# VH-VL binders against Carboxypeptidase Z (CPZ): the designs that were tried, part 4

Target 1, 134 residues: Carboxypeptidase Z (CPZ), of Homo sapiens (Human) (q66k79r27to160)
Amino acid sequence: NPAGECHRPPAADSATCVDLQLRTCSDAAYNHTTFPNLLQHRSWEVVEASSEYILLSVLHQLLEGQCNPDLRLLGCAVLAPRCEGGWVRRPCRHICEGLREVCQPAFDAIDMAWPYFLDCHRYFTREDEGCYDP

## First folded at step 14 (VH-VL; from M5 with light chain S33K)

Design Q4
Fold by ESMFold2, look of step 15:
Structure Q4 (fold): chain C 134 residues (1-134), chain A 122 residues (1-122), chain B 112 residues (1-112)
Amino acid sequence: as target 1 above (134 residues)
Amino acid sequence: QVQLVQSGAEVKKPGATVKISCKVSGGTFSSYAMHWVQQAPGKGLEWMGRIIPIFGTAKYDPKFQGRVTITADTSTDTAYMELSSLRSEDTAVYYCARGDYDFLYSYGMDVWGQGTLVTVSS
Amino acid sequence: DIVMTQSPDSLAVSLGERATINCKSSQSVLYSKNNKNYLAWYQQKPGQPPKLLIYWASTRESGVPDRFSGSGSGTDFTLTISSLQAEDVAVYYCQQYYSTWTFGQGTKLEQL
């Protein structure tokens, strides 16, 4: 809830929560998300047609099984951020940073840049702001 | 009903190149990976590689790396496999096959082409 | 790389009897978050392309007769034909699709 004075509130914005319905994100640990997402997509049709979602859907094969599921689920947290009790939760920056260090070699091996929508400082929040681990 | 229709049989000389087509009809092209599989006479199935047409990136088995090129044309719903520097041991039936590229919904190769016989002889 | 090994290489079974084909992967093909084994079985009759029989180790493809069943998990898998029919004479392949795509060497099933 937003009204807690003496208790640290979660890192959240108010939102209308909807069912998470992206098939490449169906193994996520949460069932609800919101629109617009962190990339400002406003519908499932827009997300499913996006280059960002297409990348997530091929990621396992592209990286030859490396970084699955954690990297895909990190991307899911950008395209379908967790929504709970009318509040959107942000994914943790330190999780993004850790995965980048572990997974960067797999991207280097195929001469592919780290995806722009996984920018740890743009789309992920600090732990002291009540983020979650996707 | 989804069908994968391959180009016809080829007879080639050693050192030549063959390019086989695989056209998808009766279903979506871009929702699947397109695989190529070699089967030499009396031998088992050997995966050569695949392409994901919507992403455009191909992956090859090391055995064929450097001699095989797999491409796709989304305007004609057709995948291609080109094998260069042909040798007599490349005499085989070549299959295209499709499978879902999404890890959570991949279930193997559900539809196969009829096969294309390539004969390499001097 | 995940190596797939089938046994036996060849099998002869009388009509109406059970046929069992084994497949072993060098690494687990189980994804724990959805509890699915990424293993498929194919049937190939002479002069025909392979046909998908079983996916996710135990899920029968549409139109495949009930006598075909798949079992196993992780690294050890089995295809069972409960009562062999004459039309089941074929070569059978297992295949993993967890990491890349690799086939077993095949098992030739013959009628005794």
Scores: ipSAE 0.517, ipTM 0.822, lowest interface PAE 2.0, mean pLDDT 88
Fold by OpenDDE, look of step 14:
Structure Q4 (fold): chain C 134 residues (1-134), chain A 122 residues (1-122), chain B 112 residues (1-112)
Amino acid sequence: as target 1 above (134 residues)
Amino acid sequence: QVQLVQSGAEVKKPGATVKISCKVSGGTFSSYAMHWVQQAPGKGLEWMGRIIPIFGTAKYDPKFQGRVTITADTSTDTAYMELSSLRSEDTAVYYCARGDYDFLYSYGMDVWGQGTLVTVSS
Amino acid sequence: DIVMTQSPDSLAVSLGERATINCKSSQSVLYSKNNKNYLAWYQQKPGQPPKLLIYWASTRESGVPDRFSGSGSGTDFTLTISSLQAEDVAVYYCQQYYSTWTFGQGTKLEQL
């Protein structure tokens, strides 16, 4: 009997959940994350020292309040992904794409490129894959 | 205890450039932003600009834009403020002040340097 | 840019009496997502750097006497000294740190 590999949606990976302890993501809608994160960071020290995290922490100042908190929380979904029931949940690609469309002018205004870790194609999943809205 | 120690008083001629240093001791340099504030004699406080050393970006008040340069050396835990094309109106005490760069945890400027007097006279 | 305006410019109060200083911002400094007001109060004595007294509009900095209190929200804020002490004679500044950083013009508090 081919044990029907319950193909859980590609958006969820098996993981050990830990308490979310990231200062800049303290207002996230979830309380548990996992290591490694979507950028393959394996500890809080590595996450906190990363340029990605620093960018999120200064995002409000850089964009003069624009796209906060939505863009910050989008980044949090990558740096500290949501973990529930032993599974990592991935943020929705369409949310990322929508925010990019709205927030791109703010980055252009300061001559800054869209952050690589917010690549909608690379780190985000489709709605039919069981993604969530950060 | 965290302290900000600034360089000594400066006397400059009009048109000259002054560079003031602010060294952090007893705490982390990279975990905060460093601000510079101008105070002319008998006048109020004016924000000049700030740098986030760990990120490497500075922001300036438009009033000082083009004349002020703020830099940071993370190896020495020292921030610098350079003001060029000095005028008599630039005669003031200049303060460095520490503040959190994370918007969610910003609580003003909690630690200040002792101030540096810059006198611009012909 | 957010403009900060204090009132009065100067105030004389007797020892033991209440001192009240107002600060108005040209735009709201309340962040709706965390419901915090990005407003601080500073005390400056002659020849000294400013000292942080209050942040988040109403939270006292460590070591600040309880006679100092901050109140207000949005665009209107107040610093209150419930019972003036001799050491409270100073210039007081409000500051917004919601968008960039701007100070009020200052209020000189003197003793009657």
Scores: ipSAE 0.637, ipTM 0.877, lowest interface PAE 0.8, mean pLDDT 94

## First folded at step 15 (VH-VL)

Design R2 (from Q4 with light chain T100R)
Fold by ESMFold2, look of step 16:
Structure R2 (fold): chain C 134 residues (1-134), chain A 122 residues (1-122), chain B 112 residues (1-112)
Amino acid sequence: as target 1 above (134 residues)
Amino acid sequence: QVQLVQSGAEVKKPGATVKISCKVSGGTFSSYAMHWVQQAPGKGLEWMGRIIPIFGTAKYDPKFQGRVTITADTSTDTAYMELSSLRSEDTAVYYCARGDYDFLYSYGMDVWGQGTLVTVSS
Amino acid sequence: DIVMTQSPDSLAVSLGERATINCKSSQSVLYSKNNKNYLAWYQQKPGQPPKLLIYWASTRESGVPDRFSGSGSGTDFTLTISSLQAEDVAVYYCQQYYSRWTFGQGTKLEQL
């Protein structure tokens, strides 16, 4: 388990990086991810049907362009975490915290709760644990 | 192909309320923002507001805030725009329109309703 | 909001001649990560809804004649009709869709 990762994929599946194939995340700065993702989805079909991905896909319209692209790309790093050289990185907590401070008003303006999968203490980790800055 | 079909023309008196429908056929409804645009006779296109039906959240241009209500019914794939306290300057054609919701692949407003003429008698 | 300003407000052009309509945005509509300008052009004829002509500043929508072209980047954009036809008499709008969608005030194109 490399520094900054909460868990490693099962030994038979570990170190396998696959192409990032999410339409809404195609502008991410990395090209590879792994399964299961941080929400335990095990295939692109499952991710693409998920309420989490659907939210990311409409996020720009939902927030009227506020927080684009940073918040969407943060969510992409949860649903399709960066995988490089067989190692998976959780997205950085401090980036999540900064974005929440800046973006919370946009959610308040539409009376919508902060998305659970963007909870900065749930799917995000510290820089000294090897996190990814999306 | 996605189509937007609006309700028919309306004639209203000053002070009345009008409610226009926009039904989606040939595609998904809930995740797409539905926009409403006003066009007064001989004038340009004026954005009024939009709703994203799956979240039920509407946003309005400040000049219509307080007089416009935009709603959606996901059981009938229909959006509605209601304009109250009508005045003669509200005489216009009203359009619903939408585009792809995905920022990376949006083409602007590529799907438009046929328009609904609302006439407010003076 | 990103304000869209068109020029001129009206334009008269002879059949077969070039027509040029300009559009300026108050902020850049270029997304650097995909290098696309989120700028569209619409044609509107009397009694009809607007029709999408150009998206991403320069890509023609399906079925739009090749005499229509769009150009520009960032904040300054141009719609060009290389050889005006009678059916091109209409009002033309630019629109940004980088953030909340906003329209230019329109340009009425008339046959001179």
Scores: ipSAE 0.601, ipTM 0.820, lowest interface PAE 1.6, mean pLDDT 89
Fold by OpenDDE, look of step 15:
Structure R2 (fold): chain C 134 residues (1-134), chain A 122 residues (1-122), chain B 112 residues (1-112)
Amino acid sequence: as target 1 above (134 residues)
Amino acid sequence: QVQLVQSGAEVKKPGATVKISCKVSGGTFSSYAMHWVQQAPGKGLEWMGRIIPIFGTAKYDPKFQGRVTITADTSTDTAYMELSSLRSEDTAVYYCARGDYDFLYSYGMDVWGQGTLVTVSS
Amino acid sequence: DIVMTQSPDSLAVSLGERATINCKSSQSVLYSKNNKNYLAWYQQKPGQPPKLLIYWASTRESGVPDRFSGSGSGTDFTLTISSLQAEDVAVYYCQQYYSRWTFGQGTKLEQL
């Protein structure tokens, strides 16, 4: 992850980076995020109060550990997107799709739909667009 | 300090239903999951189920599925465990125990109730 | 479900001597991203609820004496009491909380 990139990655948006301070995303591979997030939340208070964050924080327990704990990191990429060099980075779609395939049975088992904020097509980008593995 | 206070001992007949309460004091109720653990006399610990009050969902061990119901009242910071169709084998001490629901902050069950003895006898 | 198996079922140790209890999980309880093992040890004395001793395999809970230590990773774990004290007589349980929650069958530690 080169610092001070002069070129904007195709999947990146201009942003002011701030320190990542989200409890359930503290193990993210990056240390900086930005507002608004990909769901247009504009503050930590809004993020932490959101149903998306609450779901994300209980997700592993909700699924009874029957899914890869990394699933949570998809949500982190959306709720607290990676920010580097003044740009928002997008997570890779194929990673999202892979985890969905693996974890779908766990959701089905509890009659829960795949979360909308983990829409692989909407919030995740292709590899050729400069995505990262969350 | 955080304490879990459970309801008193119960004596029930086979086929009856028992409901035990667990009240949290000195801390937050909705920030944690509440677990219920069974311990038959002279036996080990057995997880029965848990509830995440903030989300309102309970899960159970298959052994107890269909007979156990765990609920939470956030207004009173109290969790409940109801066990129906009681059998002699259900004679045990039942514990409530607190644990974080966040995977990254799971430290086991750090706070326990004092236990509630349930005796099932004819 | 992940099955937890302790060994031995019981042991007697003289005061001041080392006590060692083993715990094996049927599946790994190690999370690769944070390298933490979701394994806890509990102490239970007669008529009392279990007390958390160790979490994440090797971290002592607040107030737990230094003579207690946890080690291991993946599927094999050990609780060690470096110098047994009289108050350490109890039943000890391991527990995984990686996927649901399961306890070992317990190990009864007695004074020899």
Scores: ipSAE 0.800, ipTM 0.910, lowest interface PAE 0.6, mean pLDDT 94

Design R5 (from Q4 with heavy chain S31Y S106D Y107E, light chain T100R)
Fold by OpenDDE, look of step 19:
Structure R5 (fold): chain C 134 residues (1-134), chain A 122 residues (1-122), chain B 112 residues (1-112)
Amino acid sequence: as target 1 above (134 residues)
Amino acid sequence: QVQLVQSGAEVKKPGATVKISCKVSGGTFSYYAMHWVQQAPGKGLEWMGRIIPIFGTAKYDPKFQGRVTITADTSTDTAYMELSSLRSEDTAVYYCARGDYDFLYDEGMDVWGQGTLVTVSS
Amino acid sequence: DIVMTQSPDSLAVSLGERATINCKSSQSVLYSKNNKNYLAWYQQKPGQPPKLLIYWASTRESGVPDRFSGSGSGTDFTLTISSLQAEDVAVYYCQQYYSRWTFGQGTKLEQL
């Protein structure tokens, strides 16, 4: 447990953990996730068919390797959130904000908007709320 | 089982434009990237560009940037490569080749078209 | 761009003998997260398109004979044919697909 905690973080939600089975997130630092994910997807079939997942899977080629794997893993934290000890772990907002600042130009260069599911305010939590670095 | 079938040989004059097609059969089109590779007579392989049909986004080698346009029609499982302002040095065999668009699972260009000879002469 | 350089440019080998082709990349093509080398080898015979032989530096494509093997990591790679067959006469190319796509200049393998 990288968090080193056995208690519920303030921003954590109770959840049933399942094995992570998402190919484009196979290099994530954690092995368990939960449903629904942060986008309210409730099955692997739904996740894999989603435009969000497809975007993550092509992200390296779209951005020519820029901002990866960090940006991809950031998306993985949303599509397949980390689950530990029966709790959903949320990624840190400051990590998202930092990556957006650095990676926004790469999206601009290809006339693509910052992905909505990487909304730093909506899906990410504050540092003092028990978040983790994806 | 998966095959890439390209359009036939072309003969063009300098300054003209050529457009060649690459149709995918026996497999999925949308879930792969399509590459175009140039090979001048007796020379090596040179990557020109690629398209990801799902997104319609193409990327080009700077050498061809501005003269090459790669498109994809997902309704017909066909990719296209258009090369304008043709020069004698553009005389070459052009190949389409399939590759994965997912970096984590990219295993190279595993399926190739038969090639299309483009001859540019006065 | 990552530049790929093969050596030698041409090679003549007797049937049944070992053939060795080297490929160097100007930058590492090893991805640290999955420990994979994004390096491929292709075989091209006259009048035919290239054929994928090896990917991820050392994994044989389906249908490729066991006599073909790839090795190396980072910037230095080698394609080995343990026992040359007549049908192996061709031009061989290495390719990196770590950052965009670039080919080596090719190595012509002939029968001695």
Scores: ipSAE 0.548, ipTM 0.862, lowest interface PAE 0.9, mean pLDDT 93
Fold by ESMFold2, fold request of step 20:
Structure R5 (fold): chain C 134 residues (1-134), chain A 122 residues (1-122), chain B 112 residues (1-112)
Amino acid sequence: as target 1 above (134 residues)
Amino acid sequence: QVQLVQSGAEVKKPGATVKISCKVSGGTFSYYAMHWVQQAPGKGLEWMGRIIPIFGTAKYDPKFQGRVTITADTSTDTAYMELSSLRSEDTAVYYCARGDYDFLYDEGMDVWGQGTLVTVSS
Amino acid sequence: DIVMTQSPDSLAVSLGERATINCKSSQSVLYSKNNKNYLAWYQQKPGQPPKLLIYWASTRESGVPDRFSGSGSGTDFTLTISSLQAEDVAVYYCQQYYSRWTFGQGTKLEQL
């Protein structure tokens, strides 16, 4: 029964949804996103040339398979946020925080700082704002 | 067409160090993990380690840890493998090889260098 | 690390006959989200680098003859040469590339 059901409003901005076209994010559970993305990139060409996307594309090999696929898909939700029915859903902060706790040792092992675009308090939103769990 | 061109054969004495180069031509260098593989005469392939040039991060098989150093020079699109404290059992052909950098589209080691014979003799 | 074990260590097969090489990994090399097994097969002839034959367990590399086929999933894999030709005499290696690369010990294929 859908009538009368309540759900948390999505953590979303009004947007025009377009097809997701990032090969590194092709296993994401959604197929539409928007521009500008959460980093203010405005085209696939800009995203594909970005250092953020390059990091995601090599992330599995960089971390030797640790945190695959969750951390890469989290990054995908920043670079290509889920877009449904004209609304963008920001990825969930608590998912980011949980992944940082589990994955931080893998970054420490290679003496690499946690990526700035995965800052849990900058591009991620709370569950009470209807966020997306990538 | 991506090609990996390795430096020439070397003859070394026990205790010496060898440094083998692997130059990439016809394609992008910086994002692709460059792997190194040892093959002793009549033996199988053994993975030694790899580097991702743009991040400068190298990882090694425990068998070679402490004696091997893998580096990359993005200005010349060249990776290097250096093996120190050479022993006679290090006599082998050494290969560089790579595949795609993207896990979802990685089709295995489709590009190999021609191999570099290192002979360690007393 | 994921340990790769091949069987047999060597085999001899008459020209025109079928050759079968098995490979087992110590843990799954299947990525469930794309349903691909990160398992490759290589052919190596004396004095040459290895040549990629099969990737994703069953996909032939460009230019590889149809007589080569790969099968299996998860931890158990097979390379089949349906009709052996003289040029197929070589050592064959399976390799996982799910994480750190590891190779099977090799299988020497000889002509009876």
Scores: ipSAE 0.685, ipTM 0.851, lowest interface PAE 1.2, mean pLDDT 90
Fold by ESMFold2, look of step 15:
Structure R5 (fold): chain C 134 residues (1-134), chain A 122 residues (1-122), chain B 112 residues (1-112)
Amino acid sequence: as target 1 above (134 residues)
Amino acid sequence: QVQLVQSGAEVKKPGATVKISCKVSGGTFSYYAMHWVQQAPGKGLEWMGRIIPIFGTAKYDPKFQGRVTITADTSTDTAYMELSSLRSEDTAVYYCARGDYDFLYDEGMDVWGQGTLVTVSS
Amino acid sequence: DIVMTQSPDSLAVSLGERATINCKSSQSVLYSKNNKNYLAWYQQKPGQPPKLLIYWASTRESGVPDRFSGSGSGTDFTLTISSLQAEDVAVYYCQQYYSRWTFGQGTKLEQL
């Protein structure tokens, strides 16, 4: 428990991989995920009704396409973390940090805080821990 | 099927304000960007701005910034566009329109209101 | 900011002939991850709101006749009416919806 939180899966946890079934994440580079996700959602019904998923689906239009549309895929990596060969893989922190730098002006322009579920240190890990680029 | 029904035609004097409504029926309202489009007589379509009702903050084209206010009422599933300090160049048909909110499935503006004619004359 | 430019401004075509309308964007409207161009075409007849014909550059909206087709990618797009009918007399607009929402200036299609 290095962060003092027990609700975030470790980067290499053993898991049962299931098909990725989120409509707004259908273009992700992977097609398998697991439950619970990084936000502790335990079913597709919970994810699809969540404010996080709804924000993700509308985010490009909300920001008027004024930053990289791949920002959506960062959120997908949190809500539907990659599961490969029985293991959960974590998304890379440096990808999150790079997109935040590019996209922060777009969030500022609409007076919106950077979403909590895209916290680059909380949900994203370093390359030396075996992360992937979402 | 989703329908957008706009308020009726308006005749206004220069310097007045007009507020046009756009009511959504047959579908959900809160997550969909509602766009407003101006079309002057014999001219093309010009995007004015949009609102995503659940967020409440509108964005506008610079041409209309400062004179246009777009709002939404989620209790009545109705969006509004208010244009102030009217002048003769504002004589136009005003449309509301929307499409899908999800970028991956955005099929353009497939639903349009019937249009509201605003005439500005003395 | 993505500027949309149509050509020609007006076009006269005989019934049964091919009509071609071009649309150019100042920046690419292609999203590489899904390989879709966020480009739409609208038809507008007098006294009516615009009607969506084509989205994603080449996909026909439900109920749109086969004679309408869209093509192109990135920055250069074309709307083609393979055999003009009298009911096709209208103004046609392209629109990008990749980054904000920008319409072309319109092309008036007339029967020759």
Scores: ipSAE 0.709, ipTM 0.866, lowest interface PAE 1.2, mean pLDDT 90
Fold by ESMFold2, look of step 16:
Structure R5 (fold): chain C 134 residues (1-134), chain A 122 residues (1-122), chain B 112 residues (1-112)
Amino acid sequence: as target 1 above (134 residues)
Amino acid sequence: QVQLVQSGAEVKKPGATVKISCKVSGGTFSYYAMHWVQQAPGKGLEWMGRIIPIFGTAKYDPKFQGRVTITADTSTDTAYMELSSLRSEDTAVYYCARGDYDFLYDEGMDVWGQGTLVTVSS
Amino acid sequence: DIVMTQSPDSLAVSLGERATINCKSSQSVLYSKNNKNYLAWYQQKPGQPPKLLIYWASTRESGVPDRFSGSGSGTDFTLTISSLQAEDVAVYYCQQYYSRWTFGQGTKLEQL
């Protein structure tokens, strides 16, 4: 599609794509990612030991199911961003914003701050920049 | 094969406190929440609360909030449930059970302890 | 909280006949993105802990005979025993685990 190609820029920089190997992200719609990830983690050992990953794996039960479970997949797209043909795609900002709107009350109910690694303006990009919709 | 082994039966007076242990053996303590379930004589199952040991948090059903404390010791792979201010209606079998805490892998409460009978009698 | 209601409260079935137990949740327990219903069925015999039979509404736990099957989606679920055996006499519980953990009141299955 010529119109689709014009509105889907390539990844910001060239990357080496590796197999996605995170237990809580095994159902992601893609199977390749890259290092460093969007949080600058450089290995699976670092990611798996990180507070970000541990929080993501318990998040649904921590929020007592009062938040859209898709939030896990959004976090997966930050910790293990989609990599295809040497191109890394940031997750979509509008998806983050929509999930935050739905989920913020659940975080407030348990006096928990919105996770910094899900900041919609830092790790997410716009649709016209070719973002990934988790 | 993973096994949950609970501490033995107890007889208590009203107003006392009971603490029941649940030890995991033959499997991993990782990837699991530990749940506690009450079953009064001739009655159904009632969820009391759970703890996620790797994260260190517990949550309780409002019916038991204020009287129940659930803890875990990851060095011994043991969960504990403490119920205070006991009354005769707390006479029940108490079960521990495990379930994966990750929503993607949650397959229900797949392993249960043998149960601990607590009798509250004057 | 999601309320779980079973029907009937008790049921008598002849050996070799089909037993059907229904469970209804007050809210959907389906996560559409993975197409899984967070609904489990447990069997409990006197003096024993509950035993997991079915999870995700229709997936049999390891070691559970194939005469046990689960069906349904969203809010309406069914446990079926296709040919009753004497050892199937027990109380059966449904449970949702989508949002917290809530058990149905139980269904006592007896041999007719």
Scores: ipSAE 0.661, ipTM 0.850, lowest interface PAE 1.2, mean pLDDT 90
Fold by OpenDDE, fold request of step 20:
Structure R5 (fold): chain C 134 residues (1-134), chain A 122 residues (1-122), chain B 112 residues (1-112)
Amino acid sequence: as target 1 above (134 residues)
Amino acid sequence: QVQLVQSGAEVKKPGATVKISCKVSGGTFSYYAMHWVQQAPGKGLEWMGRIIPIFGTAKYDPKFQGRVTITADTSTDTAYMELSSLRSEDTAVYYCARGDYDFLYDEGMDVWGQGTLVTVSS
Amino acid sequence: DIVMTQSPDSLAVSLGERATINCKSSQSVLYSKNNKNYLAWYQQKPGQPPKLLIYWASTRESGVPDRFSGSGSGTDFTLTISSLQAEDVAVYYCQQYYSRWTFGQGTKLEQL
């Protein structure tokens, strides 16, 4: 498609975009998100109070620095999904799978399962669906 | 201004257990982890462990694993460090120190307690 | 664990002169995405707790005099006191907080 044309990528959903205001995701590559997020949270209050967000915030320390710090950005893509031009953008599955491969030993070391909200198949999309790298 | 106030000096026998408190004054546990650091006389600083009160998880240095227990009481904004099976080499000043638990905002240990001397002698 | 090594172990410097303390980490403490080094410097005077001077390798903590500066990246770091003052006599520690928390062995800075 020509540059500048508003068109829906295969993995995109229509949405009202709002300013991203989430402390642990302040370094995200995008500035707008939407509600509900991919976990069906419908407000910042709900997001910030969620166990998923708290886990995401402490994740690096929890894993004792044995994981790629970028793993947090996967969580951000789920808790505060990217919103552009009235559409929700989905993060790339292969990025999720790559980070899981790298970080899985760190989770195993503390006997913790891969977080459900980082399910690569559930919340992440294929390259051919117009995904982005968080 | 946030301050960490620790409990007073302790004298213990070998094999005993000591429990030190660290109370936050002028602040809360919000957005912070509480660390414990050991300093033997004339020696350097050694990290013992930390707790993230809002998450409820403590981590320990392997050197102290099995003998140290770190807890937090959010109702009183107080962290505790318990060290059991005390040895003479545990004679040291113990510090609590605050640090952010979020990797993006971690600026080191910015607030320290005044320290608690623990003397282990027969 | 990331091992922190300081040099020298002790240093004597005249008042008004530059003091330089080095710190080396066994592994990089740099986060490439934000280009921040998770390295801190602490000052400890006798009978007192450590005081944070520098964090993220080069950012001064609030209230720290501008004669203190931190530099370096990756595995090699330096604390510099541009003009030593009498009150700067202390033991200085570097610390990484990228993976767990480990301190250097400390550097004793004395007045010559």
Scores: ipSAE 0.898, ipTM 0.945, lowest interface PAE 0.5, mean pLDDT 95

